# VHH binders against 5'-3' exonuclease (pol): the designs that were tried, part 45

Target 1, 302 residues: 5'-3' exonuclease (pol), of Buchnera aphidicola subsp. Baizongia pistaciae (q89ad1)
Amino acid sequence: MIIYKKNVNYLLIDGTSYLYRAYYAFLKFKNNFNKPCGAIYGMLNMLRSMLLKYPYSNIVVIFDSPQKTFRNELFIPYKKNRPKMPNDLKEQILPIHHIIKHIGIPIISIPHVEADDIIGTLATKLYKKKYFILISTNDKDLAQLVNIHIHVLIGTSNIVLDESKVKKKYGIIPKLIPDLLGLMGDNSDNIPGVPTVGKKTALILLKTFGSLENIYNNIEKIPKCLIKKAKTIYNNLHTYKKLAFLSQKLATIKTDINVNITTKKIKMLPPCTTEISNFFLHYKFYNWNKLLKQGLWLKNCK
Short names: E, the ipSAE of ESMFold2; O, the ipSAE of OpenDDE; V2, 0.75 times the mean of E and O plus 0.25 times the DockQ between their complexes.

## First folded at step 20 (VHH; framework vhh_6fv0_2)

Design u3 (from t8 with T50V G99P; at its last look DockQ between E and O 0.88; V2 from the best seeds 0.00; counts 0 for: pae E 3.6 > 2, unsure alone 61.6 < 65)
Fold by ESMFold2, look of step 20:
Structure u3 (fold): chain B 302 residues (1-302), chain A 124 residues (1-124)
Amino acid sequence: as target 1 above (302 residues)
Amino acid sequence: QVQLQESGGGLVQPGGSLRLSCAASGFTFDDYEMSWVRQAPEKGLEWVSVISYSGSTIYYKDSVKGRFTVSRDNAKNTLYLQMNSLKPEDAAQYYCARPWYFYDSSGTWEMDVRGQGTQVTVSS
C-alpha cells in the first residue's frame, strides 16, 4: 500500500457528482423490469472501487438538497441555466440511498445547503482535528479547499491534487480560486464576474495584487500592470465592482455551516450483508451477489 | 407555508385496520419523497416507511412489512398509509414527513418537515 493512501483518514464523496457520472456512464443499463438502473449500478461500482482502494478510510457521501440556498437569495439567476435532473435518474435516488445505508456508508444532506458547503465544513472540522482528508468530486471549484492535509480527486483522474498541483493546474493557489471566479465568472453556475475579464487577465491581476480586495484597493495602478486593453478592463472593473464581489461570494465554499456533525455521527457501520444480497438479487446483479457471498465484494467497514 | 396534515387515526382492536391520510400544501408535492414516522409515548421517533416521488419505490421498517402499505396520489397532494393486522406495539402518534438525509451512527434518517400527527391506539 502507498503511504499516502494509508494516511487518508476520511474520504468525502460528492454524491451528486457521482450520481450524474454513474447515470451517463450506464444510460442503457436496465433492470429485470426493463427500467433504468444504470445510476444504481454505476454508483455501486464507483463506491466499491473507493472502498477497495481506500480500505482504511472512513467514507462519507454528501448529496445536494433540492431546496434553494443562500446563493439563490443573493443572486436569483444562480445555477438557473442548469438542466433539470432527468426523471429516470431521479427515480434511482431512493434505491441508491437505501443500498449505501446497508453498505454502512453514512450519507449527509442538509436542507437549503449545497453539498459543497457541507463538504467544506466537514473537511475543515476534520482538518482542525488533525485528520487527512480526500475529497472525490467532479466539481473543480472544490479545489479551493485544498491545503496541506485536504486534497481533492477530480473526475475519473487517478491524480490527487495537493496545493502545488492545484497551482499548476489552475494558475493560482487554492485560496484564491474564489477571487479568480469573482473576476472571470463561471458560466456553468451563471456566476457573472466582470465583463471582458477572462482567465488570463484575472490571473495577471491576482498575481500582481494578491487578492480581489487588493486589486480594488489599488485600482488606480492597474494601467501600469501591462495588461492588454487596460482602458476597457479598468473601466469594467470600476463599473462592475459590486458584481465582482458578489461573484466571489457566490463562488466561496462555506466552511462554517452551523450543524452538529461529529466524528461519531459519520463513522461507517458494518455492512448488512443480507440486505445487500437481497438488493443485488432484486436488480439481477448476480455476479456481485456471488462475490458478496464469497467475501470478495467488500471488506468489513471500519 | 409548507403544511402537512394527518388524519384517520383512532382506536382499533388488535388485528384491525386503519387508513391514514396526509394532506400536503405549500410545496410541489410530486417533487419530494415522502415518509411516515411514528412516536410512542416515552420513546423516540421511529421511521416507518418512505415512498419515492413517483411512488415507484417504497421501503418499510421490517416490523411493518406485509402489514402496512404506503401510497400517494400526486394529483390530490395526498400521502396514504394503509395499516392492517395492527398490533399493540403499533400504537403511536403517526406523522407524515418530508424526509431529508442525515445518516448518523444510529442509522436513522431525519425529517425536513412533519405534520402535527394523528394518534393510533390499539386496545382489546
Scores: ipSAE 0.363, ipTM 0.749, lowest interface PAE 3.6, mean pLDDT 84
Fold by OpenDDE, look of step 20:
Structure u3 (fold): chain B 302 residues (1-302), chain A 124 residues (1-124)
Amino acid sequence: as target 1 above (302 residues)
Amino acid sequence: QVQLQESGGGLVQPGGSLRLSCAASGFTFDDYEMSWVRQAPEKGLEWVSVISYSGSTIYYKDSVKGRFTVSRDNAKNTLYLQMNSLKPEDAAQYYCARPWYFYDSSGTWEMDVRGQGTQVTVSS
């Protein structure tokens, strides 16, 4: 499905996802002072691309906070397998926030709340107001948010996930993605799932019974629907029932975070060209500065 | 529990200097950017300066550029604000703050945590 750019009311950008992508894409990128600035450059490059591609959309960038979240409290091993943010990346966060602000893009980072939950909450609120929302992220788990008014753009690509594409990609409807992850786990986030239950088995079960809850309500029927390792899977499902639901909960994006985010608060502002120019000069982004001076860098400028 | 405690405020004449300190506890100090904010009488809260985790990046409010210097000592869990050439308009309650990034259409930024503040008075 081709989504016309003018039809996207809000573009919610997973800033943390962008940050890491930018960082790794431009690891060797340093300024004249031999200071790493690849994440800054990469972030701006991606943001510029979005601004150009979606000139009529209200863009919001959402970041993780450094604090622990409810998921850490629920499951101590949650995301413990992820390395700490490198110091050279960490030091680029403030400049990134600074320049995004001066570009006029609203930024949201809430203590103890993951970006995904902020995105989920904001998207849901905007959805209720009958807006069309595009979520730009490299995290495919956000596909669980997809509906008729919420689609997911894979990074800065042109790949947009609608409900049909989510079904094709995952083999399940968006709302059951947490159930799927509850069963099979998610290694990326160190969500355990149920031992020996893989993606294929999980999909069979979900397609057969319709939900994780219904799987367990009909657990005695499981051996009849599985061809391989039915007994083992049955036993593990029984044994690790709590873990399955915990995993589901961990994989479920919250849509009800109690934050006062209004449409007025997330409105884009006019860019501060002077500050942007100073920033570009500071980091020796001369080509961009030239474009900025020519009025060609930001197309959202009135 | 997270705590921030400001000190170093006082009464100075115009053109005078003060050095504010903020003692942080209850969290990993070097995992957070830190900020100074101030509130003058009958005015809203305004940001003064922000400093990155290691101090390698610093931003100032325009009105204090060249006069104020923010720094941090991560080994001591302490944030500093050297204020030189103080002006009457600098008089305010100064707070150390852990930033909460919420840049909205009004330009408002939020704070995660802030201290009790220290009073700076500038008078001849």
Scores: ipSAE 0.841, ipTM 0.930, lowest interface PAE 0.6, mean pLDDT 92
ESMFold2 (binder alone), look of step 20: mean pLDDT 76; pTM 0.762

Design u4 (from t8 with T50V G99A; at its last look DockQ between E and O 0.83; V2 from the best seeds 0.00; counts 0 for: pae E 3.0 > 2, unsure alone 64.6 < 65)
Fold by ESMFold2, look of step 20:
Order: sequence, then C-alpha cells, then structure tokens
Structure u4 (fold): chain B 302 residues (1-302), chain A 124 residues (1-124)
Amino acid sequence: as target 1 above (302 residues)
Amino acid sequence: QVQLQESGGGLVQPGGSLRLSCAASGFTFDDYEMSWVRQAPEKGLEWVSVISYSGSTIYYKDSVKGRFTVSRDNAKNTLYLQMNSLKPEDAAQYYCARAWYFYDSSGTWEMDVRGQGTQVTVSS
C-alpha cells in the first residue's frame, strides 16, 4: 500500500497509453455487449479509479494525434517501428472521447504535436504557477520532467516518482534522461543512440563527465578509462557524434510548445449524468448505470 | 496540400432540405474523424456534428439531432451533411473540418483544418 501525501492540483493523463492498456486488458471482453467495447470499458474503469483516488485534482487527458511532428521531419525512422493501431481499437476512440467529455474531463489533442510535448508544456506552465502536478503515463521518458512539484506515475505502479526515486530507478537525475537516451537509444521509439553503448556504459560516462556535451568535450580521456571495450566505445562515440546529439534532441520533451491553453480552458466540468446513463445503457454497462443513478459511480464534489 | 471543398449550400425556406458535400484531398481521408462546423454572422464557430473515420459512430449538436444526418464515402473521399427541417437559426456558413479534440470547459471542438465553406440561408 503506497500512500502519496502530495496535494495534487492537476493530474495529467497520457490518454493514448491508457487507451492501449485498456484495449489489451479487455481484448476478450465482447460476450456481454452488443458492440465491441473492451477499450471503452477499460478506459472508463481506469478513469473512474483515478477520479476516486484523486478526488480533489483537476484531471486532464492528453492524446497523441496521427499527424507527423517535428521529430518525424528531423528523423524519418522515428517511431516507424510501431505497429498500426488495430481497426477495432480505432472504432472505439470517438465513443471514448464522447464519454470522457460527458464525465466532465477535458481532453487535449493538438495536430502535429506529440502528447509528451503537450504534457511537458502544460506541466511546466502549471509548475510555474506554483501548482503540484502528477503525470500518469506508460512512457518512461516523461520521468525527465520530474522536479520538486512535478511527479510521475509510470505504468500501473502505485509508486509516485519524485526526483530521488527517478535517480534510484534510472541511475541518473531527471534532466539527464535525454542525454542517457542520446547515448543508449530507445528501441521503442526507434531512437538510435550510439552503437555498442548500452545503459550501463552510458551511465558510467554520464556519471564521469556530467553530460553528453561534456562526454564529447573530454572524449580523448575515454580510452584511458577502465570501462569494458573502451576502444570500441571511443571509436563509436567519434563516428556517431551527430547521431548521439540527434538522439538526445529526439528524446528531449518540449516544454515550450506554443499552445493557447489557459487554466480556465482545462477546468473539469460537472458530469452530465443523463448522457452518461444513456451511454452506459447503450453499451449494456447496467451495473455502472445502477451505481450512477445512486450517486455512487463518481463523486460530484470537485 | 490538404484541401477541403464544400458545396451544396443555397437558399431554402423554413422546413426545407439541403445536402452539403465536402471533397477532401491531400491527406488520408479515412484516417480522420470529420466534422461539420458553422458560423452565423457576428458569431463564433459552432460545432454541428462529428463522424468517426469509418462512419460507424456519429454525434450531433443537440439542436440538430433528428434533423441532420452526416455520412461519409471513404472511397470518394467525401463527407456529406443531409439537412432536413431547416430553421432560420441554421442559417450560417458551413465548413467541413478535420476533427481534433480540444475540449475546454464550454465543450468546444477545435478545428484542425477547414474548407472555404458553403452558405446556407433560410428565409421565406
């Protein structure tokens, strides 16, 4: 049982990661409903859990868009290794957006802007206004945003990562996560890094020299280090310097995206109980509709 | 180059019907939810309807439910709006738009890209 004592003002949810988590958790959930609805059910289940767990937080859900971003322009293979979204998941997106709206949770999705950059920009803006922010995501790279008032939940963990826990988990402070990925790469995003440099080697180099820039400013000292395969690492760092800095740039979350989003625009609204009930009846979520009518499905004091 | 071109607007009497069309080019049409939005004189843009990429899910603004029907033909890259039982308050410039979701506290849909619009005028 992990107790999080921080008064969370804003909870920023990586909606795309929640969508996939819900879809695969309820892949077989079709025997009890007129329509395929496993992702809808799973998404609602996770959102209800967060509403109940963080009853005083203003919740915002952020989705990726399918359009190319500056990263795709900068490096064509970026995320090209990702499988295409299944068609039966795509069919559930609009109903999911519809019900989230009627629950009163704002959704943000900006064409040509990755959800990570929206989250990073919004979290930084709110942090500068002295708010406490919790980010819920499957993307480990968002740990780079952690500071004294921005914390992260990764995956289904109950453990909220602050600066200390990021360093313990990743071996490095949050602000150096892009440097780490610049060296080791990230196969999930098709970020190349430097060949032969894995996590262990990258951590040694960053702990020794302090940053990707300082590693390269001191590159002639690397053959004299006692790290494994120092000559191979030295040669690859030289050969692939541009790739290292490209990888760092790809891994760096933007916190200054020009978005016209004010605090007023992202306030939660009261739920529209009639529309939620109609939705539950349409998808045959009868137990949830009963709880909704009894005032037990979600709390109205926000 | 992304382009949306609306057509089918015109003058009708109250209670009349119009069918709007929107031809799309320059993007993969069936990857996007599509919307109809409208703008009356001296008013902001108002969301009218949204249709999922396959056409399987459709939502309407309350004031047009039962009177308007949105559909899409992905083979022809075309979005349609059948408007029946037209009222004077439906008079507006109608735009075809790629939907993207920015819900503020007022429940606003923000446009991604839109066409030049087609005028719908309702008067006797």
Scores: ipSAE 0.386, ipTM 0.755, lowest interface PAE 3.0, mean pLDDT 84
Fold by OpenDDE, look of step 20:
Structure u4 (fold): chain B 302 residues (1-302), chain A 124 residues (1-124)
Amino acid sequence: as target 1 above (302 residues)
Amino acid sequence: QVQLQESGGGLVQPGGSLRLSCAASGFTFDDYEMSWVRQAPEKGLEWVSVISYSGSTIYYKDSVKGRFTVSRDNAKNTLYLQMNSLKPEDAAQYYCARAWYFYDSSGTWEMDVRGQGTQVTVSS
């Protein structure tokens, strides 16, 4: 589903997701000093695409911070399976922030707060103000935020997840995604879930009982609703009840982070063409510089 | 437990030079971008310079370009700011900051930690 440009008031970009996508897409891209700059190029390319596709939307880029979060405190193994950011990528972050700033796009990064929680909080605040929000990310777990005014754009594609598509993809409504992940776990984030409970089983349980809480409220009925491994699943649900709820909590995006983010603060600014040009020249983005000089690289000023 | 300690401030005449140092402890220094910020009397906190993890990328406030040089020694967990051709308007409390960015429409940025600062006074 494609959302009309004029209907998107805010485009919230998962910057960290973009960063990694850009990095891996342009691994061989180097500057004149033989230094990797593929993430920079890729990030700009994607941002430019968004600026052009959504010219009337207010764009905000949100990044993770390097600090530990409450999830790390709750569950030590959380995301421990993820490799550290490569140094050559790490060194590209500052330039990326620099150029994004001069493009006029607000950047949000909050210490000890995951980007997802910032996105969730900001989207919720904007939703309450009756804005339509599009979240651009490759992390489909953000689909839990989807409602009538919050949709998820898959990266820079034209694939938009609304409630219907989320249900189709996950087999469950957006608000139950954390419950689903609480049961089945999430390997990408090293969320354990309940042993032997897979996606299929989790979906059956959630469809039958309506929520993780209700599953446990009706735990004695579980053997009757499962065809395979009912006894094992039943026992594991009992044994790992705390883990299930912990997993749910870990998988739940916060929407109430206490951050002072106002609409005024996240307003886009006019681009600084001089700084952008200097940046392009520095990294030998000559074609882009040419376009910039012609007024063709950036969208028209709002 | 994260600590930043600035030093090297003092009184100098216009055109003089100072070298500030910042000793970092309680965290992996090379995992963070570092910044220098300053606050003059009756003025708000302003960003001066930022340096990447390895020092490969550096940015300066326009008013200090060509005069100030930021550097870091990751082996010593130390951040430096060489200030040359100092002007009266450079007089301020200078802080070392572990940088993380929040850019809003006003150009506001955020830091998760900064030191106690070192005073720089420029007077004839």
Scores: ipSAE 0.785, ipTM 0.905, lowest interface PAE 0.6, mean pLDDT 92
ESMFold2 (binder alone), look of step 20: mean pLDDT 77; pTM 0.763

Design u5 (from t8 with Y103W; at its last look DockQ between E and O 0.71; V2 from the best seeds 0.00; counts 0 for: pae E 3.1 > 2, unsure alone 63.4 < 65)
Fold by OpenDDE, look of step 20:
Parts: sequence; C-alpha cells; structure tokens
Structure u5 (fold): chain B 302 residues (1-302), chain A 124 residues (1-124)
Amino acid sequence: as target 1 above (302 residues)
Amino acid sequence: QVQLQESGGGLVQPGGSLRLSCAASGFTFDDYEMSWVRQAPEKGLEWVSTISYSGSTIYYKDSVKGRFTVSRDNAKNTLYLQMNSLKPEDAAQYYCARGWYFWDSSGTWEMDVRGQGTQVTVSS
C-alpha cells in the first residue's frame, strides 16, 4: 500500500534508533578539532530527509532515558548483552537535543520509560483521534503497533510496513508479534523465550492456536500439530510457561503509559535559523549553512 | 536515594559574584547531563545552563552568557555555577537538576530530579 506523504499526520521518530544508526554510519566523521561529531551529522541528515519527505507531517522525536525501566525490574538480564553507550556518542546527545529543539521539532524523553513505550502510547492516543501515524525506526519489533492507522517506516528508507507487509515479513499479524517473541525469544534484547522453540515452531503454534494464551490452554494438543521434536517442545513449553509469558510481557510495547502528552505539546515550532546557523558554523557544516541561508535546508511547510 | 544539594547562595550587590555548588549522590554522576535552573519570585522555572557528561559541551541561557560559567567535577560528584556580574534580574532560587527531559520544543521541560535549591539575592 502506497502511503501518500500528505496523508501522514504524525511522524514519530525513534530518536534512539536514529542516534545509533547515525553514530555507526559516521564513525570516522570528525570536525576540524578532531572531535567526533558523526552522530550529530548523521542525525541531522536523517532528520532533514524526513522533513523533506514529509513536509506536512508533524514530526516528533522520541528518545530513551538513561534510567532503568520496568523491564529491568521484571527481568534483570534484560538488554544486559548490549554494550554501554560509548562516551563519544554520549557526548553528542546534548548537541543533538539542542539542534533538534531549534529546528522546531518536539522531543520526548521520559524518565524510566523506553522510547518504544512512549511511541506506542503516543501512537495509540493519536490513533484514537483518527490521525494517521507513521513510525520511523530500525527496530522491527515496533511492527506490533501496526494497524490501519499506524504504519512503520523502516529507518529512513521508503519501506513502509502495513498490516499486509507485516504479515508477509513475520508470518503473523502485528498483534501477535509479542506472542511470537515470547515463544522464540529476542536475542537483541536478551529476551529468553522458550528453549528449543524457534521462529518456525512458534509460527506453527500461533497459527494453529491463535495466541500464546491459547497455546497453553491447548498444550496437550501440541504434539499433534508438530512434526519435529514435538515431545521436547511440549515439555519445554510446560516447564518454561512462566518464562514464555514473561518474555511476551517484555516484548510487548506499552500503549498506556501515564503521561500527559497532548497534541499541543507535540506541535512543531518555527525553526530558529540564527541558532541553527550558529550550530552549523560551530561544527563546520558549511554546506548546510549555505543551504540554510538560501532557505533550502528546512522545508517545514506548516 | 538520588540526592542533589545546592549551596553557595547568598546576598550580593549588583556586579558581584557567587559560586554555587551542587553535591550529587545516589547515582552515577558522570552518566548524566546536569543543569541549573532558577525560579524568581512570581515567575516560572527557567533554564539557565546545561553541561554534558564530561563537560565538553555547555549551553547557556542568552541572558547569562558571558557572565555565568557552569562546570563539573565528576570525581567529586559536584556541579558548579560561577556567577559573575550579577544583576537584580538574576535573583532567584537556583536549583541543580539531573538532566532534562523534553515534552515539546516550546520550552516545556520535565525535570528528572532537582535539589532543594539555594537562594540568590542581588540588591544594592
């Protein structure tokens, strides 16, 4: 389904995802002072791309907070396999926030809340108001949020996931993605899942029974629906039932975070061109500064 | 328990100087950006300055640029604000804050944690 750019009311950007992508894409990018600024440059480049592609959309950038979340409390090993943010990246966060603010894009970061949950919550709220929402992220797990009013843009690509594409990609409908991850786990986030249950097995089970809950309600029927390792899988499902549901919970994006986010709060503001110019000059982004002076860098048509 | 404790406030004449300190405890200090904010009587909370984790990047409110200097000592878990050439309009309760969390681009901020504050009075 071709989503017309003009029909996107809100573009929710996973800022943390963008940040890491930018950082790794421009690792060797340093300013004249030999200071790493690749994340700053990359972030701005991606944001500019979005501004140009979606000039009539309200853009919001959402970031993780450094604090622990409920998932850390529920499961201590959660994301423990991820390296700490490098110091040179960490130092680029403040400038990024600064410039985004002056570009006029609202930024949301909430203590102890993951960006995904903020995105989920905000998207849901906007959905209820009958807006069309596009979520830009490199995290495919956000596909669980996809419905008729919420689509997911893969990064800065032109690949948009609607319900049909999610089903094609994952082999299951969006709402069952957490169930899938509950069964098979998610190594990226160190979500364990059920031992020996892989993607294929998980999909068979979910297609057969319809949900994780229903799988367990019909657990005695599992050996009949599996061709390989049926007994082992049955036993593991039984043994690790709690772990399966915990994994599902960990993989489930919250849509009901208690935050006071209104449409007014996420409204884009006019850019401060003077401050943006100063920023570009400071980091020696001269080409962008020229474009800015020509009125060609920012295309916020609101 | 996360704690921030400000000190160094007082009464000064216009043109005078003060140095504020903020002692942080209960968290890894160098994992957080730190900020100074202030609240004058009958005014809202306003941002003054923010310093990055290592202090390599600093931003100031325009009205305090050239007069105020923020710094930090991560080894001592302490944030500083050197205030020179103080003006009557600088009089306020000054707070140390752990990072800033954004709600929108219009200047609405949600503070993670802040101290009890220290009073700065500027009077002839």
Scores: ipSAE 0.767, ipTM 0.896, lowest interface PAE 0.7, mean pLDDT 92
Fold by ESMFold2, look of step 20:
Structure u5 (fold): chain B 302 residues (1-302), chain A 124 residues (1-124)
Amino acid sequence: as target 1 above (302 residues)
Amino acid sequence: QVQLQESGGGLVQPGGSLRLSCAASGFTFDDYEMSWVRQAPEKGLEWVSTISYSGSTIYYKDSVKGRFTVSRDNAKNTLYLQMNSLKPEDAAQYYCARGWYFWDSSGTWEMDVRGQGTQVTVSS
């Protein structure tokens, strides 16, 4: 039995992923609270669950910046297929940041830097210090960061991905996920890949040659290596070589941005119970306020 | 190009009032949260207030609650800070910042864009 609760030193939360998940999961409960507060309620519900499940972990929430990043400069269509944030969700962001601060959870967001790159950099720095890290997100591309000390918790399914589970789920080791996406693309981020190369073909090529670079160093062997479609695949790999490496670069999470965050900067603070109570009363979360007053809403793990 | 230009600073006695303005250009003003931050000599930047893109939600540093009022006029691309009951501790260079903030456990703030600032001096 593998229960992963007590060995996590840092829990890095993809705040933008949580924000959207909370918004859509609790959209149906808007009328129950007589105000448009589904994202606020859902975010708090998920954060409370994490505080209770991981009472000895330092929790950090990381948000995307709205500004353009280096990926937008490399490839203008990058993430253009994403719907625009609804206005009623946008209105809930500032209150969400406010309550997370008063719970005592640090927030990180850096202009012109995607949350994935902040998470990748912070997780890597903490890993080098021999800490165990859990990343909580709905973004499957973060699985590329998985190693012996870094695991990823995916979405509502509560699936924790270690190295073996990443290989089982994706068919490839974590380090090769950018190479896989360089070949097959990623419609969710508008990453093009190589036309006609899907997951099955990309996995065969990567298992045979070991990397995107090695595939191209051995491109003349491809007509001999595949039973079907070998000439079409060879031609498309040749024609779209630049697009494959661009796609790989877009899919690769940076682990070396200048975040310069010390462990002191990401230490949780004591909760401000008075401010949390005022917030709960303002949004009419009366049952949670009762639990807070009874010491049953939060646990102090310091 | 993105520009933020603060005005309205000056010398005021303790207990006095001052109104700061920030004229914004080069971006869609009503798409951004806006903040006021301040810096006293030889001290770090200190967050004062943040207002949501529509103005519907406002948060203040505890020490200025009830004395300072932030507002915005999206038709005029202008952010305002009304400061009442000024104290010597409020003396600082005040900056308008385009709506982004960084909170960590040490309480430091980082921001995307700020103006050149306007000086508020409280004495006499």
Scores: ipSAE 0.372, ipTM 0.751, lowest interface PAE 3.1, mean pLDDT 84
ESMFold2 (binder alone), look of step 20: mean pLDDT 77; pTM 0.773

Design u6 (from k1 with F111Y L113Y; at its last look DockQ between E and O 0.84; V2 from the best seeds 0.00; counts 0 for: pae E 2.9 > 2, grease 26.6 > 24.2)
Fold by ESMFold2, look of step 20:
Structure u6 (fold): chain B 302 residues (1-302), chain A 124 residues (1-124)
Amino acid sequence: as target 1 above (302 residues)
Amino acid sequence: QVQLQESGGGLVQPGGSLRLSCAASGFTFDDYEMSWVRQAPEKGLEWVSTISYSGSTIYYKDSVKGRFTVSRDNAKNTLYLQMNSLKPEDAAQYYCARGWYFYDSSGTWEYDYRGQGTQVTVSS
């Protein structure tokens, strides 16, 4: 029997990561009024690609909100390495929300909740209802959510990551990604990890002991021949145990946020073609407006 | 504590004008898109207008375009709604709303905070 890939029922888009990717890809793109519109153009280009590639999927876009979250309460330096959003990107957000609405795609943002935790919670709830979910994001940490029915598309890759591909790419199974980050940290999110423990050492320890908890339950059993500088690593694991588990907690995506979002609430609406056309004309996207009028910008009616 | 305090409502004749204001406190005002929403008796919450954080982009409900003007003064943490050529169907409780929460299948936005509102009444 040929194994058939199942259709994607829900496509969950990390809207904030799409914003930044679009912005930096089109940094100097401006409309005919010399106003910045590169993030608008790039975001629409990526959304159109997803609409065309997944015409039968129910698409939802999830954004961060500006409020602090439990991670900021737990560890004040969390994500403090990140610069503030550039003003010319910030100016493009409302138009992006407006056009996504007219395309008919639901948008979710929850105060005090990171987009990752909304995605993790929604994907898990849909998985429990027997749906197949694809997550599209630039955040590699979302790979921890991958299971038999939840897959991830990361960055510019056209390769959908299942469990096997996550293990090949990260060296560990999806559920242990938070344990990996608990040991090695994550400089992009200012997650500290254990000093001197890098990716290679963390992978060896996790493959040997199976989890961060098991590493610490068996800390005296770490073989000196298994890892370089074993004495230093042993001492740092001991000294920074609390920091390792804090880092694991910071890296763990929540799947149990109290989000009362039903399947009915996230159903796509028909596109408002007139408003999309007005938007394209306003931003001087004339070629896209021609495609829209020909029925070629969005999926064709059959 | 986040606060949005609307004012400027009142009784006006058809064709008249009112200017609503919304004083914001307890948050960084210029980090947020701001909206005006309204509710007529025994009707649901209706979106009126949204303005970007800088004021550079503004969207209006079709029925108020050309009659209503939204603006903001980020130095004073204040949102405004100038309402001209008022009609009886504009009579409602008007709310200042911060941010957005969810665009659902009913085609509406949900907001993370709104004020107590100010009443606009249109009668001859």
Scores: ipSAE 0.444, ipTM 0.788, lowest interface PAE 2.9, mean pLDDT 85
Fold by OpenDDE, look of step 20:
Formats: structure tokens, C-alpha cells, sequence
Structure u6 (fold): chain B 302 residues (1-302), chain A 124 residues (1-124)
């Protein structure tokens, strides 16, 4: 399905994903004082791109919080394989929040809640109000949220995942992505899955039985459905049933977190050009400041 | 348990100075941005200042720029607000707030933890 830019009511940006992408993309970018500012620059560059690309969309940026979440409580090893945020990136968070605010984009960060769950909840609420939502992220797991009103934009690219494209990419419909990850695991988030069950096996099982729950409701039929290592897989599924469902739960984006976020609260505001200019001058983004003065840096047609 | 305790408030004449302190406990202090916010009588909560975890970046409300100075001592888990040239309009309950927040279209600034506050009174 072709998505027209003007038909996107809300663009939900995974700010954390953008932040890390910006940071690594501009790792050597420093200001005249030898202070790292690559994440700031990169973040602004990506946001500007989105503002220009989707001038009629309401943009919201969602960030992770540093606090532990329910997933950490459920599974201690969850995301333990990820390094701590570097200090030089950490120092760029406040400036990024500052400039985004003055650009007029609402920012959401909720203690003890992952950005993904905020995005999932907000997208669901907006969906129920019959809006069309585009989620911009580099995290492919958000594809589980895809439906007729919610699509996923891969980063700042032009690649948009609708239900058809998700099926092509994952081999399964969006709603079964958590089930898939429950079976095969997710190394990125240190989700274990079921031992010896890989993507291929997981897909066969899900296509055959329709869900993780139904797989287990029909567990005795598993040996007849698999050609290779059927007995081993059967035994592991039986032995690691709890782990499979735990993994599914960890991989499932929440869509019902209790947050006081309304359409009114996430409305974009007019940019404060004076503060933006001061910011650009402070970081010596002179070219951008020039464009700003010419009215060419920000384009919002709403 | 996260705790923030403000101190240093009091009565001062216009043009006077006060130094507020906030003692933090129950969390890793240097992992968080910190803010000062205030609430005057019959007014809403307003943002005053925010400081990054290392203190390398600081922002102020326009009306307090040049008069107020925020700082932090991570070794002591303490946030400070030096208030000079105080004005009657600065009179308020001052709160220390932990940094992570969200910003909405109404201009509302929300935080996860805030202290009990310390009262600043500026006589007319």
C-alpha cells in the first residue's frame, strides 16, 4: 500500500533509536571547544528531515527512561548484554530535549516505561480514534504493531512496513511476531526463546497451529509437523514451556499502559526561532542558522 | 526509596540573596539531570532551571537568567540554587525535581520525583 505523506496524521518517532543512530553516525563530530555534539547534530538532522518529509503530520518524539521496567523484574538478564550509555552521549540528552522543545515537538518520556510501550499505547489510542499513525524506528520488533492504521517507517528511510511487507519480512503476520520471538528468542534484547528452535522451525509451527498458545495446546502433534529434529524440538518445547511464554511476554509491546496522554497534549507548537537560533549559534551550526533566518530550515504546513 | 529534601529557604528583602540546597538519596544521583521548579501562590508550577548530570549543560528560565545559578556536587549528592538579586515575583515554594520529564503542547513540564519544597519569601 502506498502511503501518502499528507495522510499521516501522527508520526511517532522512536527518539531513543534516533539518538543512538545519530550518536554513532557522527561519533567524530565535535564543536570548536572539542565537545562531542554529534548526537545533537544528527538528531536535529533526522528530525528536520521528518519535518520536511511529513509537513502535515503531527510529530511526537518518545524516549526511554533510565529506570528499570517490568521486563527487568520478569527476567533479570533482559537487555543486560547492552552497554551502558556513554557519558558523552548522556551529556547530549539535555540539549536535545531543549532544542526539540523549542522546535515545537512534544516529547514523551515516562519513568519505568520503555519507549516501545509508550509508542504502542499511544498508537493504539490514536488508532481507536481513526487516525493513521506512522512509527519511525530502527527497531524491527515494532512491526508487531502494524495494522491498517499503523505502519512502521524504517528509520529515516522511505521504507514503510504495512501488513503485506511485514509478512514478507518476517514470514508471519504482525500480531504473531511476539509468538515468533517467544519461540526463537531475540539476541538483541537477550530474550532466550526455546533452545534449538530457530526461525524456520518457529515459522512452521506458527503457520501450522496459528499461535504459541495453540502450539502448546497441540504439542503432541509437533512430531508429525516437523521433518528434522522433531523429537528434540518436542522435548524442548515441553521442558521450556514457561520460558517460551516468558519470552513472548518480554517481546510483546504493551498497548495499555496507564498514561495521561491526549491528542491535545501531543499537539505540535509553533517553533521558537529565537531560541533555535541561539542554540545553533552556541553549537556553531552557522549554516543551519542562516537557513533558519531565511525561513528555510523548518517547514511545517499544518 | 527516592528522596529529595530541599533547604535554605526563608524571608529576604528585595535585592537579597538565598542559597537553596537539595539533598538526594535512594538513587544514583549522577545518572540524572536535576531541576528546580517553583510555585507561587495562586499560580501553577513553573520551571526554573535544569542541570545535566555532570553540570556541563545548564538552562534557566529567562526571568532568572543572570540572577540565579544552579550547580551540583555529585560527590555529596546535592543540588544547589544560588539566588541573587531576589525580587518579589520570585517568592514561591521551591522544589527540587529529578530530571527525566515529558513536555506537552500546553507547556506543562512533568517530572518523576519532587521534594517537599522550601519556602522563599521576598518582602515588599
Amino acid sequence: as target 1 above (302 residues)
Amino acid sequence: QVQLQESGGGLVQPGGSLRLSCAASGFTFDDYEMSWVRQAPEKGLEWVSTISYSGSTIYYKDSVKGRFTVSRDNAKNTLYLQMNSLKPEDAAQYYCARGWYFYDSSGTWEYDYRGQGTQVTVSS
Scores: ipSAE 0.676, ipTM 0.865, lowest interface PAE 0.8, mean pLDDT 91
ESMFold2 (binder alone), look of step 20: mean pLDDT 80; pTM 0.808

